# VHH binders against Aminopyrimidine aminohydrolase (tenA), part 4

Target 1, 224 residues: Aminopyrimidine aminohydrolase (tenA), of Halalkalibacterium halodurans (q9k9g8)
Amino acid sequence: MSFAASLYEKAQPIWEAGYNHPFVQGIGDGSLEKSKFQFFMKQDYLYLIDYARLFALGTLKGNDLQTMSTFSKLLHATLNVEMDLHRAYAKRLGISAEELEAIEPAATTLAYTSYMLNVAQRGSLLDLIAAVLPCTWSYYEIGVKLKGIPGASDHPFYGEWIKLYASDEFKELADWLIQMLDEEAKGLSSKEKAKLETIFLTTSRLENEFWDMAYNERMWNYNG

## First folded at step 1 (VHH)

Design h03 (framework vhh_8h5u_2)
Fold by ESMFold2-Fast, scan of step 1:
Structure h03 (fold): chain B 224 residues (1-224), chain A 125 residues (1-125)
Amino acid sequence: as target 1 above (224 residues)
Amino acid sequence: EVQVVESGGGLVQPGGSLRLSCAASGRTFSSDTYAMGWYRQAPGNQHERVAIITSGGSTNYPDSVKGRFTISRDNAKNTGYLQMNSLKSEDTAVYYCAAKYDSIFGHTEPQYDYWGQGTQVTVSS
């Protein structure tokens, strides 16, 4: 079993809970209230900004020019392609550019992105990959599973989201990160692998919190 | 400055063949282009991917056209091609060329930087 495959197996109870979350299931069967998806899109916009910063850090942490170049291009793709797609999607949902600029992060969004940035900034390239991979990999898995539901891809709002994450292009991103994790993890001690596992499982859990936050349209757990 | 222009569409009988061309200007296929692709849109449908080719020559096709369509490019001519064989009535659509610059990965949504105006392909008796 490869290292990434072992992490995948350990993450399955967490990712399965995410897939079974009412938010995700509501995308698949078309029943998710539009307001909950709008909340998700607003928080995801903030998430993508820090996601881009992770790729900037990957550029700095790369041990060779090719790795640096790849992370630099992922940074460019996130800022100029993915963000443009996100803004276009938000506009179709009735979210203005002014609204996107006025969004404040929910507690869950802050916890998730701050954890990833802390891990990536203080740690190694492998720590960064372990932090970012669960989001990329699990979204692809969710996209593929939801695409398999008859009629799900035909939904006027959710169909495009499903097709986006089920895409071959998104699979290529996930596959590249998996390959890099496996290659770079060769020769690591059990202690080093345990650290990467903790990071991987932590961001997997934070993603479940992100679904739950969006479903409840929650800014703060204690005081809204 | 950057433009992509399709040509080669037309009317063809079922089982026939057509070769579409996509000419690019302002950017080259050798160093500035990561991927170029062909998309199609039939009346009442969303656009769908038909073929992708990367700078390194890797290709990808959906099941609906795999084995019948072949994407290629000529970097010296700054031109991409779609060879369509064994055409079916279901292939009737407007075909669009798209180019992706300065990007490694995209999404299924229109993630390409530049799109052509489209060329009509009609497959009928």
Scores: ipSAE 0.000, ipTM 0.173, lowest interface PAE 12.0, mean pLDDT 83

Design h04 (framework vhh_8h5u_2)
Fold by ESMFold2-Fast, scan of step 1:
Structure h04 (fold): chain B 224 residues (1-224), chain A 125 residues (1-125)
Amino acid sequence: as target 1 above (224 residues)
Amino acid sequence: EVQVVESGGGLVQPGGSLRLSCAASGFTFSDYSYAMGWYRQAPGNQHERVAIIYSGGSTNYPDSVKGRFTISRDNAKNTGYLQMNSLKSEDTAVYYCATDRWYLGEPTQSNFDYWGQGTQVTVSS
């Protein structure tokens, strides 16, 4: 069993809870209220900006030109493919360009991206990979599972979101991160592997908090 | 099945007003992020864009009608409208309601798949 496979198995209870969240299930059966999805898309726009910064950091932390090239491709996909599709999709929802520029981060969005940036900036390339991989990998898995629901990918609102994350293009991004994790994790101590596991599981849990935030349209847990 | 049906056309004197209605069936304007547009065609001409309203409520108008025409929708009645004021003889045309889910076209181009049969507007004394 590879290291990534072992992390995958340990993350399953967390990712299964995410898949079963009313937000995700509502995408699959078409019942999710559009206001909740609009909230999600706005927060996800901010998330993707920081996610792109994480891939830029991966380029800087790369030990060789091959690793740097792979992270430049991940950065390119985030900024010029995923973000462009995200902006086009947001336009379908009536979210203006001005509105996208004015979005304020929710507490959960700040916690999630700040955690990943802190881990990546202070840590190793492997710490960065462990932080970002759960999002890319679990979204692909969710996309494939939802696409398997009869009629889900044909939904006039949620069908394109499902198709995006179920795509071979998105799978390739996950595969690159998995391959790098497995190659770089060879020869690590038990203590180093435990640290990577903690990072991987923490961002997996933050993703579930992200679903819950979007479903409840929550900016801050406490407002005065 | 997605359908739109226009009503409210007729004969009006120059300077007058008309309100066109676009009744939707097979979808709701509040549910499917449908954009709704109004287009017109005078004899011998191609379809001309008059107004577009997106699911989020933003609107766009060509300079020829800007300030005179207003597009709106009433989600409770599942009906779109075109309020036409200060009508001119050059506004004489068949007016079409068009709708599409996930309109991604530029404001200068039609990108609607579902069209009504049209309603005649004649501006003449």
Scores: ipSAE 0.000, ipTM 0.099, lowest interface PAE 18.0, mean pLDDT 83

Design s01 (framework vhh_surovatamig_d1)
Fold by ESMFold2-Fast, scan of step 1:
Structure s01 (fold): chain B 224 residues (1-224), chain A 124 residues (1-124)
Amino acid sequence: as target 1 above (224 residues)
Amino acid sequence: EVQLVESGGGLVQPGGSLRLSCAASGFTFSSYWMSWVRQAPGKGLEWVATIKQDGSEKDYVDSVKGRFTISRDNAKKSLYLQMNSLRAEDTAVYYCARDLYDFWSGYKPTFDYRGQGTLVTVSS
């Protein structure tokens, strides 16, 4: 069992809870209310900006040209491919360019991206990979599972989201991160591996909080 | 099988108006977002407008905003594009398209099905 495979198995209860969340299930069966998906898209737009910064940090932390090139490709996919989809989706949902630029982050969005940036900036390349991998990997898994639901990928609106995350192109991004994690984790102590596991499981849990935030359209836990 | 048939193209003078129609068959028309896309001579495909399944939401490329209106009639399985204040730059073959995105294609409507098109010439 590779280290990444071990982390995958430990994350399954968390990722399964995410897949079973009403937000994700509502995408799969087409019942998710437009307002909840709009809220998700607005917060995810802010999330992707910081996610891109994490891949830029990966480029800086890379010890060789191959690693730097891989993070450059991940950065490109986030800024130019995934962001272009978000802008097109936002336009179709009636979210203007001006509205996107005026979005304020919810408490959950701040907690999630701040945690990842802190881990990545203060830590090693391996800490960064452990922080970002759960999002990329779990989204691919969710996409594939939802695509398997009869009619889901043919849904007039949510079908595009499902197809994006179920794509072979998106799987390749996850595969690159998995390979780097396994190569870089060789020779680590049990304590070092436990730290990476904590980071991996923490961002997995923050993703579930992100689904819940979007479903409840929650900005702050207290009024404001 | 799936078929989209465009009509209503022709020669029109600058500042004139034209209405395009698209007849759909072989699929549940009311279940899909629909788009109009165009291709000017010697250029690539350009997305023009899109409409939600129930007609409640509409989007346009900036160059046609305020001039073009997309609409649909689900009972007749038909899509329309009302084009007003036409310019020479609007000269193109216009295609009716069933809406579909592709991850690596810049996240614009990617046609899984497209009609043969209808030519619109804005001149003289």
Scores: ipSAE 0.000, ipTM 0.124, lowest interface PAE 18.3, mean pLDDT 85

Design s02 (framework vhh_surovatamig_d1)
Fold by ESMFold2-Fast, scan of step 1:
Formats: C-alpha cells, sequence, structure tokens
Structure s02 (fold): chain B 224 residues (1-224), chain A 124 residues (1-124)
C-alpha cells in the first residue's frame, strides 16, 4: 500500500464521523437550515483565502518546475473554481459584498488555518502537503457519498455544492496532492512518517470541528 | 442500475486500427472520469487511458501515447478509444471502466464499475 493509503485508513474513523455530522447529513437530505449554511459559507470564505495562501506557499517551496506548476493549478482552482461557487451562493443567500468584507473569523476557523499556516511555514513541503490534503480529499469523498443519495444532487439549493465536490475535476486536485505525497515520502523513516500522520490527523479533526462550528453557528466556545 | 457495454473489438493485423465504443447507462455520465483498462492473456489488468468528465483532460499509459486516443460524447453517454498502429502486445480484453486510475491504492480494482469487455486480437 502507498503512504497516502495508510493515512487514508487511519483517518477513516475521523472522516466517517465528519460524514455523519448533522451538518453534512443535512446537505445530503436537504434539511439543513439555510442560516447554518450561510454561516458555513462565510467562515469557508475566510478559510479558502488562507487555503489559497498555503498553495502559494507550496509553489514557493517546490524544488522543481513540475511541483511549482502543480501547486499553481491548485491555487487557481481554489481562487477561481471554489470561490466562484462561493460567489454564486453569496448572491443566492443575499450576502452583500460589504458583509463579505466584514466577516470575522470564528475561533475554530482561526485554529484551523493558523495550524496549517504554522505547519507549512515552519516545515517542509511534505508537512504542507500533509496539512492540506485531508480537506481536499475528504471533501471529494463526502461529495461522492452525498451524490449517491437519491435526489441529493438534484436539490435546488445544495445540489451544486454536492456536484462540485463529487466532480472528477475536483478528484484530480486530490490525486495531484496524493501523488506528490507518495513520491516525496519514499524512503522516510518511521519517525518522519509518524510526524506526517500527526499533521494529517490533526487537520482531519479540525475539519470535524469546522462542521460542528457551522452547525451551531458558533463564533467562540465560551461567552462570558 | 449502472451498466457499461463495450463493442468494436475484433481481429486486426499489426499496424492496423480499431475503434472501441462503450455505451453507459444508469448514472450521470458527464460527472465521472472514464477509463479504458485491458488484460492481456496471462497478465493482470493494465490501465490504458482516462478522460475527465468534461472531456477537457486526457491521460495515457506511455506504451500507447501517440497511438491511442480516448474521447467521449456526453450527450450520447458514450466513451471511445481510437487505436492506431496496433502491435501484437496490444492483444487483450479491453474494459470500459468508471473512474480514474487509483493513485492511493496503485490499483485498478478501485474502479467501481467495469463492463464485460471486448476482445482485441492483433495478429496476421
Amino acid sequence: as target 1 above (224 residues)
Amino acid sequence: EVQLVESGGGLVQPGGSLRLSCAASGFTFSSYAMSWVRQAPGKGLEWVATISGSGGSTDYVDSVKGRFTISRDNAKKSLYLQMNSLRAEDTAVYYCARGRYDYVWGSYEHFDYRGQGTLVTVSS
């Protein structure tokens, strides 16, 4: 099995919990309240800005032209494809340009993006890949599973979100990261692999916190 | 019910050409990457070519690059493989498969659906 395959297996309990979260299930069955999805889209807008910065950093850390090119494609997809979906939903949800500029990050959003940026800035290209891969890969897995629910991808509001993340074009982005991880991880020691596993599982857990934050429309865990 | 039905196989001489077709039904064809995989006598499965759902991106195994062309017609829910300059080593059962080469597992077994195959024999 590849190194990425071993990480995938170890992440399954975490990703299964994420798929079973009421936020994700509510997208699949169409019952998710629009206010919760609005909250999600606002926080995800901030998240994607930092996610794009991570791919820009990957371009800088790349040791050859091919790696740099791949990260530039990941950056382009985040800034243009995913952000285009955000713009479309913002219009449908009545979120103004002024509201988008005034969005404040929730504690979970800060923790998630700050963790990834810290790992990527201080670490290796492999550390960066381990940090960002769970989001791209798990979103594809979620999209495919939700698309399998009869009628889910035809939903007038959530169908477009499901179709984007279930697309083979989106899978290609995950595959690029997986291929780079497997090629770069060849010959690593058990200790080095354990570090990458910790990063991978940590951002997998932060994604579950992100779903929970959005479902509860929570800015901070403690108010007082 | 997902179904993939291949056609177009047959006997051809070295240097000849064949076009394979695959008719898909039971799913949203344009939402999935599609592949051709083959199995030569006494060998394991080998991935040959992949095309993205939109048709905008294609990829090939090195041994067929420049000789084979994968294409699709999403309106007709059909996948094609144009095979030129055929060699004896191209002799195999060719399968239409839903999905992409699975980089994670390094395995073609993770294509979730395959057709029954069409035999291509390259001999004089």
Scores: ipSAE 0.000, ipTM 0.160, lowest interface PAE 16.9, mean pLDDT 85

Design s03 (framework vhh_surovatamig_d1)
Fold by ESMFold2-Fast, scan of step 1:
Structure s03 (fold): chain B 224 residues (1-224), chain A 124 residues (1-124)
Amino acid sequence: as target 1 above (224 residues)
Amino acid sequence: EVQLVESGGGLVQPGGSLRLSCAASGFTFSDYYMSWVRQAPGKGLEWVATISSSGSTIDYVDSVKGRFTISRDNAKKSLYLQMNSLRAEDTAVYYCAKDRGYSTGWYRSAFDIRGQGTLVTVSS
């Protein structure tokens, strides 16, 4: 079994819990309250900025031109395709440009992006890949599963989001990261693989916290 | 409790055809991608084909393209594999699997295989 495949297997209980979260299921069946999706989009906007920084770090950490080129493409897709679509989507949902500029990060958003940036900045290219891959991979899988629900991709607000993450373009981004993880992980010790597994599972769990944050429209866990 | 029961295997001559079936229960079949995987004697598991929850997206391993056809019937909770132009190299135990994601080469080993499989022997 490839290393990525073994991580995928270990993450399944976490990713299945995410897919079954009321927020995700509410996107699929169209019942999700618009206000919860707006909250998600605002927090996700901040998340994507840091996600782009992670791909920029990957470009710097690459040990060959192929790796650098791959991360450059991931960075471009995040900043110029996903972010542009996100801004257009937010405008359609009634979120003004001024409002997007004024967004404050929720505790969960700070924890998630700070964890990934800390892991990536302190660690190796493999640590970075293990931190970012769960989001890219799980979102593609969620997108494909939701697209399979009759009528889901035709929804006025949620259909475009589903189509984005179910796209062949998004699949290619996930595939690139998976391939790089498998190639770079060859020859690693069991201790180093365990470290990568911990990172992979931690960001998988933080994604579930992100769904829960958005569903409850929660800024901070302590109110007072 | 997820249950998958394969059937339809048998002995067939090279160039012949077989149709495999898989009966699924214990989960919402129509929500999941489904795959066929096989294991030849003395070899590891090899992914063969995947079909999306709606049936609109289908992928095959290169060695079976043009010869095998995967299909599903969500009302009957059944998965099928029509195998034409069979070769000696197709000899294997065939398993159906609840796919934990969209099938590509990178996660072939992440299949949920529950059944005993069905043996396909291609011999003259």
Scores: ipSAE 0.000, ipTM 0.139, lowest interface PAE 14.2, mean pLDDT 84

Design s04 (framework vhh_surovatamig_d1)
Fold by ESMFold2-Fast, scan of step 1:
Structure s04 (fold): chain B 224 residues (1-224), chain A 124 residues (1-124)
Amino acid sequence: as target 1 above (224 residues)
Amino acid sequence: EVQLVESGGGLVQPGGSLRLSCAASGFTFSSYWMSWVRQAPGKGLEWVATINQDGSEKDYVDSVKGRFTISRDNAKKSLYLQMNSLRAEDTAVYYCARESHYDILTGFKNFDYRGQGTLVTVSS
């Protein structure tokens, strides 16, 4: 069992809960209320900006040209491919470019991106990979599973989102991160592997909080 | 070659109605999702309404829900937009648009072809 495969197995209860969340299931069967998806897209736009910064940081932390090239491709996919989908959805939802730039982050969005950036800035390249891989890998799996639902990928509103995350191109991005994690983790101590596992499971849980935030359209948990 | 030709635009008073038509040629019309998009003076393109291949699924931007109805006639290769209770804010050039396949390498492009547009002016 590779290290990445070990992390995958440990994350399964968390990722299965995410897949079974009403938000994700509502994308698959087409029943998700437009307002909830709109909230998700606004928060995800902010999330992707920080996610892009993480891949730029990966380029800086890379010790060879192949690693730098890989993170450059991940950065490009986030800034140009995923952001293009967000811009297209914003147009369909009647959200202006100026309104999109003025979006305020919810507590969950701040917690999620701040955690990843803190881990990546203070830690190693492996810490960064452990923080970002759950999102890339689990989104691919969700996309493939939802695409398997008859008619889901042909849905007028959710179909393009499903197709993006189910794509071979998106799979390749996840595969690159998996391969780098496995190669770089060879020879690590049990203590170092335990740290990576904690990071991986923490961002997996934050993703479930992100789904729940979007479904409930929640900005802050307490208003006192 | 793909061709989309809009008609039915014009000057109308607030509260009035217009029916826009789009004649499609050069492709298998019944195989494509179709949309209406508009551009108001000084603003970007705004998606208005979409319809699936057989007309069983329709969606609208919130500002036109209950007022506009999108429909299609696959035998005539035509797309329609019935606009009721028109408001000054509906003033725009309206385009018939064909939905494209998403291409990750070139980025998401929802509309690969659109017509030249038809001007709708709502004024007294």
Scores: ipSAE 0.000, ipTM 0.118, lowest interface PAE 17.1, mean pLDDT 85

Design s05 (framework vhh_surovatamig_d1)
Fold by ESMFold2-Fast, scan of step 1:
Structure s05 (fold): chain B 224 residues (1-224), chain A 123 residues (1-123)
Amino acid sequence: as target 1 above (224 residues)
Amino acid sequence: EVQLVESGGGLVQPGGSLRLSCAASGFTFSTYAMSWVRQAPGKGLEWVATISGSGYSTDYVDSVKGRFTISRDNAKKSLYLQMNSLRAEDTAVYYCAKSTRYYGEGYWAFDVRGQGTLVTVSS
């Protein structure tokens, strides 16, 4: 078994729980309340900013020019293509540009992005890949599964989201990260592989917390 | 549109060798892992070997380790499988496949587009 395949297998109970979460299921059957999706989009906007910083770190940590070039392209795509599309989509959902600029991060958003940035800044390129891959890979799988639901892709608010994550372009990103993980993991010790597994499973769990945060429109777990 | 064209199969006696080729088009070949999968008469598809896009990383099913070698030429957009010490149980139609994820064992899914190439190992 490849290393990525072993991580995929270990993550299945976590990703399965995510797919079965009411938020994700509500996107698929069209029943998700618009307010919950708006909350998700606002928090996801903040998430994408830090996601872009991860690709900047990938560019810095790349040990050859090809790796640096690829992360640079991903950084450019995130900042100049995905963010533009996200802002346009948010506007169609009734979220103004002023609202997007004024968003405050929820506790879960802070935990998730801070964990990834800490892992990426302090660790190796492989640590960064292990941190970011679960989001990329699981979103592609969710997108493909939801696209298979009759009528889901035609929904006025959720259809574009489903088509985006089920796209060949998004699949190519996931495949590239999986390939890099497998290539670079050859020659690693059991201790090093265990560390990568911990990172991979941690961000997988944080993604489930992100769904739950959005569904409950939760900023902080306790406000007292 | 992905196109994959396999060739190189034939009849060979046990212990013999064959080299399979796959010509790819319609996608950026060098960015994708590629696999060889086979289907024996009356059986389902079985994964045989995978090679990363760069060619640095390879994996094999246990039954072919040490006997088969997967390789690629990204400039020519071609995938190869060198098969040595062939056994009767290697008899199958061999397909090259663009690799994504295999859900049966949590490994890779295979996008099999071609007609395949028949390998018959018999005395």
Scores: ipSAE 0.000, ipTM 0.166, lowest interface PAE 15.1, mean pLDDT 85

Design s06 (framework vhh_surovatamig_d1)
Fold by ESMFold2-Fast, scan of step 1:
Structure s06 (fold): chain B 224 residues (1-224), chain A 124 residues (1-124)
Amino acid sequence: as target 1 above (224 residues)
Amino acid sequence: EVQLVESGGGLVQPGGSLRLSCAASGFTFSSYWMSWVRQAPGKGLEWVATIKQDGSEKDYVDSVKGRFTISRDNAKKSLYLQMNSLRAEDTAVYYCARVPTKLWFGELSYFDYRGQGTLVTVSS
């Protein structure tokens, strides 16, 4: 069993819980309230800014020019293309420019992105990959499963989200990260592999917290 | 192989009009949102306009609203940008681009699926 395959198996109970979350199920059956998805989009906008920083760190931590070039292209695409398109897309969802400018990070968003950035900044390229791979891989699997629900891909808005994550192009990103993880893990001790497993499972759990945050439109548990 | 080929650029006087075209091949054009982006001399890429798969939704950068119109013909696999009331600040290389279906994480193939560009120069 490859290392990534072993992490996949250990993450299944967590990813299954995520797939069964009412937020995710509501995307699939079209019943998710628009306000909850708008909340998700606003928090995801802040998440993407920090995701771009992870790509910048990948550029710095890359062991060869090809890896550095790939992360640099992902960074540029995220900041200068994806962010502009995300703003335009958010406006079509009824999220104004004023609302995007006024977004405050929820406690869960801060916990998730801060954890990933801390792990990536202080750790190795493998620590970074272990932190980001769960969301890319699990989203692909969610997309494929939701696409199998009759009518789901035809929903006026949620259909685009489903098709995005079910795409072969999105699978290619996950496959690239899986390949790097497996190749680089060949020389690691059991202790080093256990650390990567902890990172992988932690961001898997944080993703479930992110779904729950969006579904409940939760900013803070105490002091509103 | 995905290919996007822009045309219709040229020299035009302030207040004039140009119509840019983009011919797409190598992918299912009707399944993608499409955009026009531009790069002025010495500046970064600026998003200009987007259009939904079926043409039902369109968005523009504020500086071109009311002057530019994006449209598409899915049968001809073509994207268009009608530019009216052109200004000196519209001078740029214009690229058509397949909008990444992956808005949430960045997209490597965006660079491969942006056309070679067409130069628009607005001067007297």
Scores: ipSAE 0.000, ipTM 0.182, lowest interface PAE 14.7, mean pLDDT 84

Design s07 (framework vhh_surovatamig_d1)
Fold by ESMFold2-Fast, scan of step 1:
Structure s07 (fold): chain B 224 residues (1-224), chain A 125 residues (1-125)
Amino acid sequence: as target 1 above (224 residues)
Amino acid sequence: EVQLVESGGGLVQPGGSLRLSCAASGFTFSDYWMSWVRQAPGKGLEWVATIKQSGSEKDYVDSVKGRFTISRDNAKKSLYLQMNSLRAEDTAVYYCATGSPSLWELYERGTFDYRGQGTLVTVSS
């Protein structure tokens, strides 16, 4: 089995729990309350800003020109294409640009992005890829599964979200990261692979916390 | 939108050769891994070959190694498959696709993104 395939198998119980979360299931059957989805979109906007910073770090950590160019393109797409599309989508749902600029990060959002940035800044390119890949890969899997539900992609609020993550373009982002991981991981020791597995599973779990945060519209668990 | 237009298929005798072409549009071709996949009559999609964005890395299904060669021309936004020493079992509709095989895109289960009608390759006699 490839290294990415082995990580995928190890992550399945976590990703399956994510797919079965009421937030995700509510997108699929159209029952998710709009307020919960709006909360998700606001936190996801902050998440994408740090996700862009991770691609900037990937450019820095690339050991050849092609890898540097690929991460530079991912950074550009995130900052100038994906963020513009995300803002337009959020505005269509009634979230203003001013609201997005004023949003406060929830504890879960801070934990998730800070973990990825810390791992990426202090570690190798492989550490960075292991940190970012679960989000991209699991969202594609979720998108495809939800698109298979009759009528789900036709929903006025959730249909576009489902179509985006089920798209060929989004699949290619996951494929690029998977192939870089497999190529760069050749010849790693068991200790090095265990570290990458820990990173991969940790961000997989943080994604489940992100679903739960959004469903409960939770900023902080304890406010004094 | 992503569009992939395949050509070059036809009827060929066992041991013969064909060159398939795929013209890509609607995306930045040079940013994608590209693959050839095929579907034989009565069977599912089977991955055949894949090539990295730069063309530096190539991989093939075992049954075609040494017989098929995948290549690309990023300036022309085109993907190619040179097929030599063709066998009856190579008979299939051939599709070019974005990406490469992954865990969810195994041969029996694999679904690849592709556009157009594909190109039919028939190896007979």
Scores: ipSAE 0.000, ipTM 0.081, lowest interface PAE 23.1, mean pLDDT 83

Design s08 (framework vhh_surovatamig_d1)
Fold by ESMFold2-Fast, scan of step 1:
Structure s08 (fold): chain B 224 residues (1-224), chain A 123 residues (1-123)
Amino acid sequence: as target 1 above (224 residues)
Amino acid sequence: EVQLVESGGGLVQPGGSLRLSCAASGFTFSSYAMSWVRQAPGKGLEWVATISYSGGSTDYVDSVKGRFTISRDNAKKSLYLQMNSLRAEDTAVYYCAKDTSLYDLYKMGFDYRGQGTLVTVSS
């Protein structure tokens, strides 16, 4: 079994819970309330800015031009492809430029991006890959599964989101990260692999918290 | 070149059993989820069963649950479908399919499928 494959198997219960979350299921069957999706898109906008910074860090941490080029492509996809979709949704939903600039991060968004940035800045390239891979990989799988539901990809609000994450282009981003993880993890000790597993599972759990945050439109658990 | 070669089809009586095999080559078999899909005469493609890359997870269309078992042997690069309690409605050409996702149990969306093997259930 490859290292990435072993991480995937350990993450299955977490990713299955995510796929079965009412937010994700509501995208698939078209029943998700527009307000919850709007909340998600606003928080995801802030998330993607930090996700882009993570790929920029990957470019800096790369030990060769091929790795640097790969992270440059991941950065470009985040800033231009995924952000283009968010800009299109903003226009469609009537979200003003002033409203976008006034978005404040929820506690979950801060926890998720701060954890990843801390891991990436203090750690190795492998630590960075382990932190970012769950989001890219699980979103592709969710997109593919939802696209398989008859009519889901034709939905007026959710169809384009499903199509983006189910795309061959998005799959390629996940494949690049998986390949780099497997190549760089060769020769690591059991202790080193356990650390990467902890990072991978932690961001997998934070993604589930992100779905739950969006579904409940929650900024902070306690407003004291 | 990705190649999938199915075998094991044939004529069988209702209530009988058949075991289908698929030999894979041209890709890292152990890294992909694999599926069986079928096409009955005059009908579209129907997904039947999927198995994860490791064999740890399986999924089936409702009509075959409890009757069919999908399995794999990564060392031999082979996929299998054990079909029990066969019914006339199981008559179809069965295709071995490589999933587009490396680890997804996704039931539609395949990169490749083989030429198929015919299963006929009749008296």
Scores: ipSAE 0.000, ipTM 0.126, lowest interface PAE 17.3, mean pLDDT 84

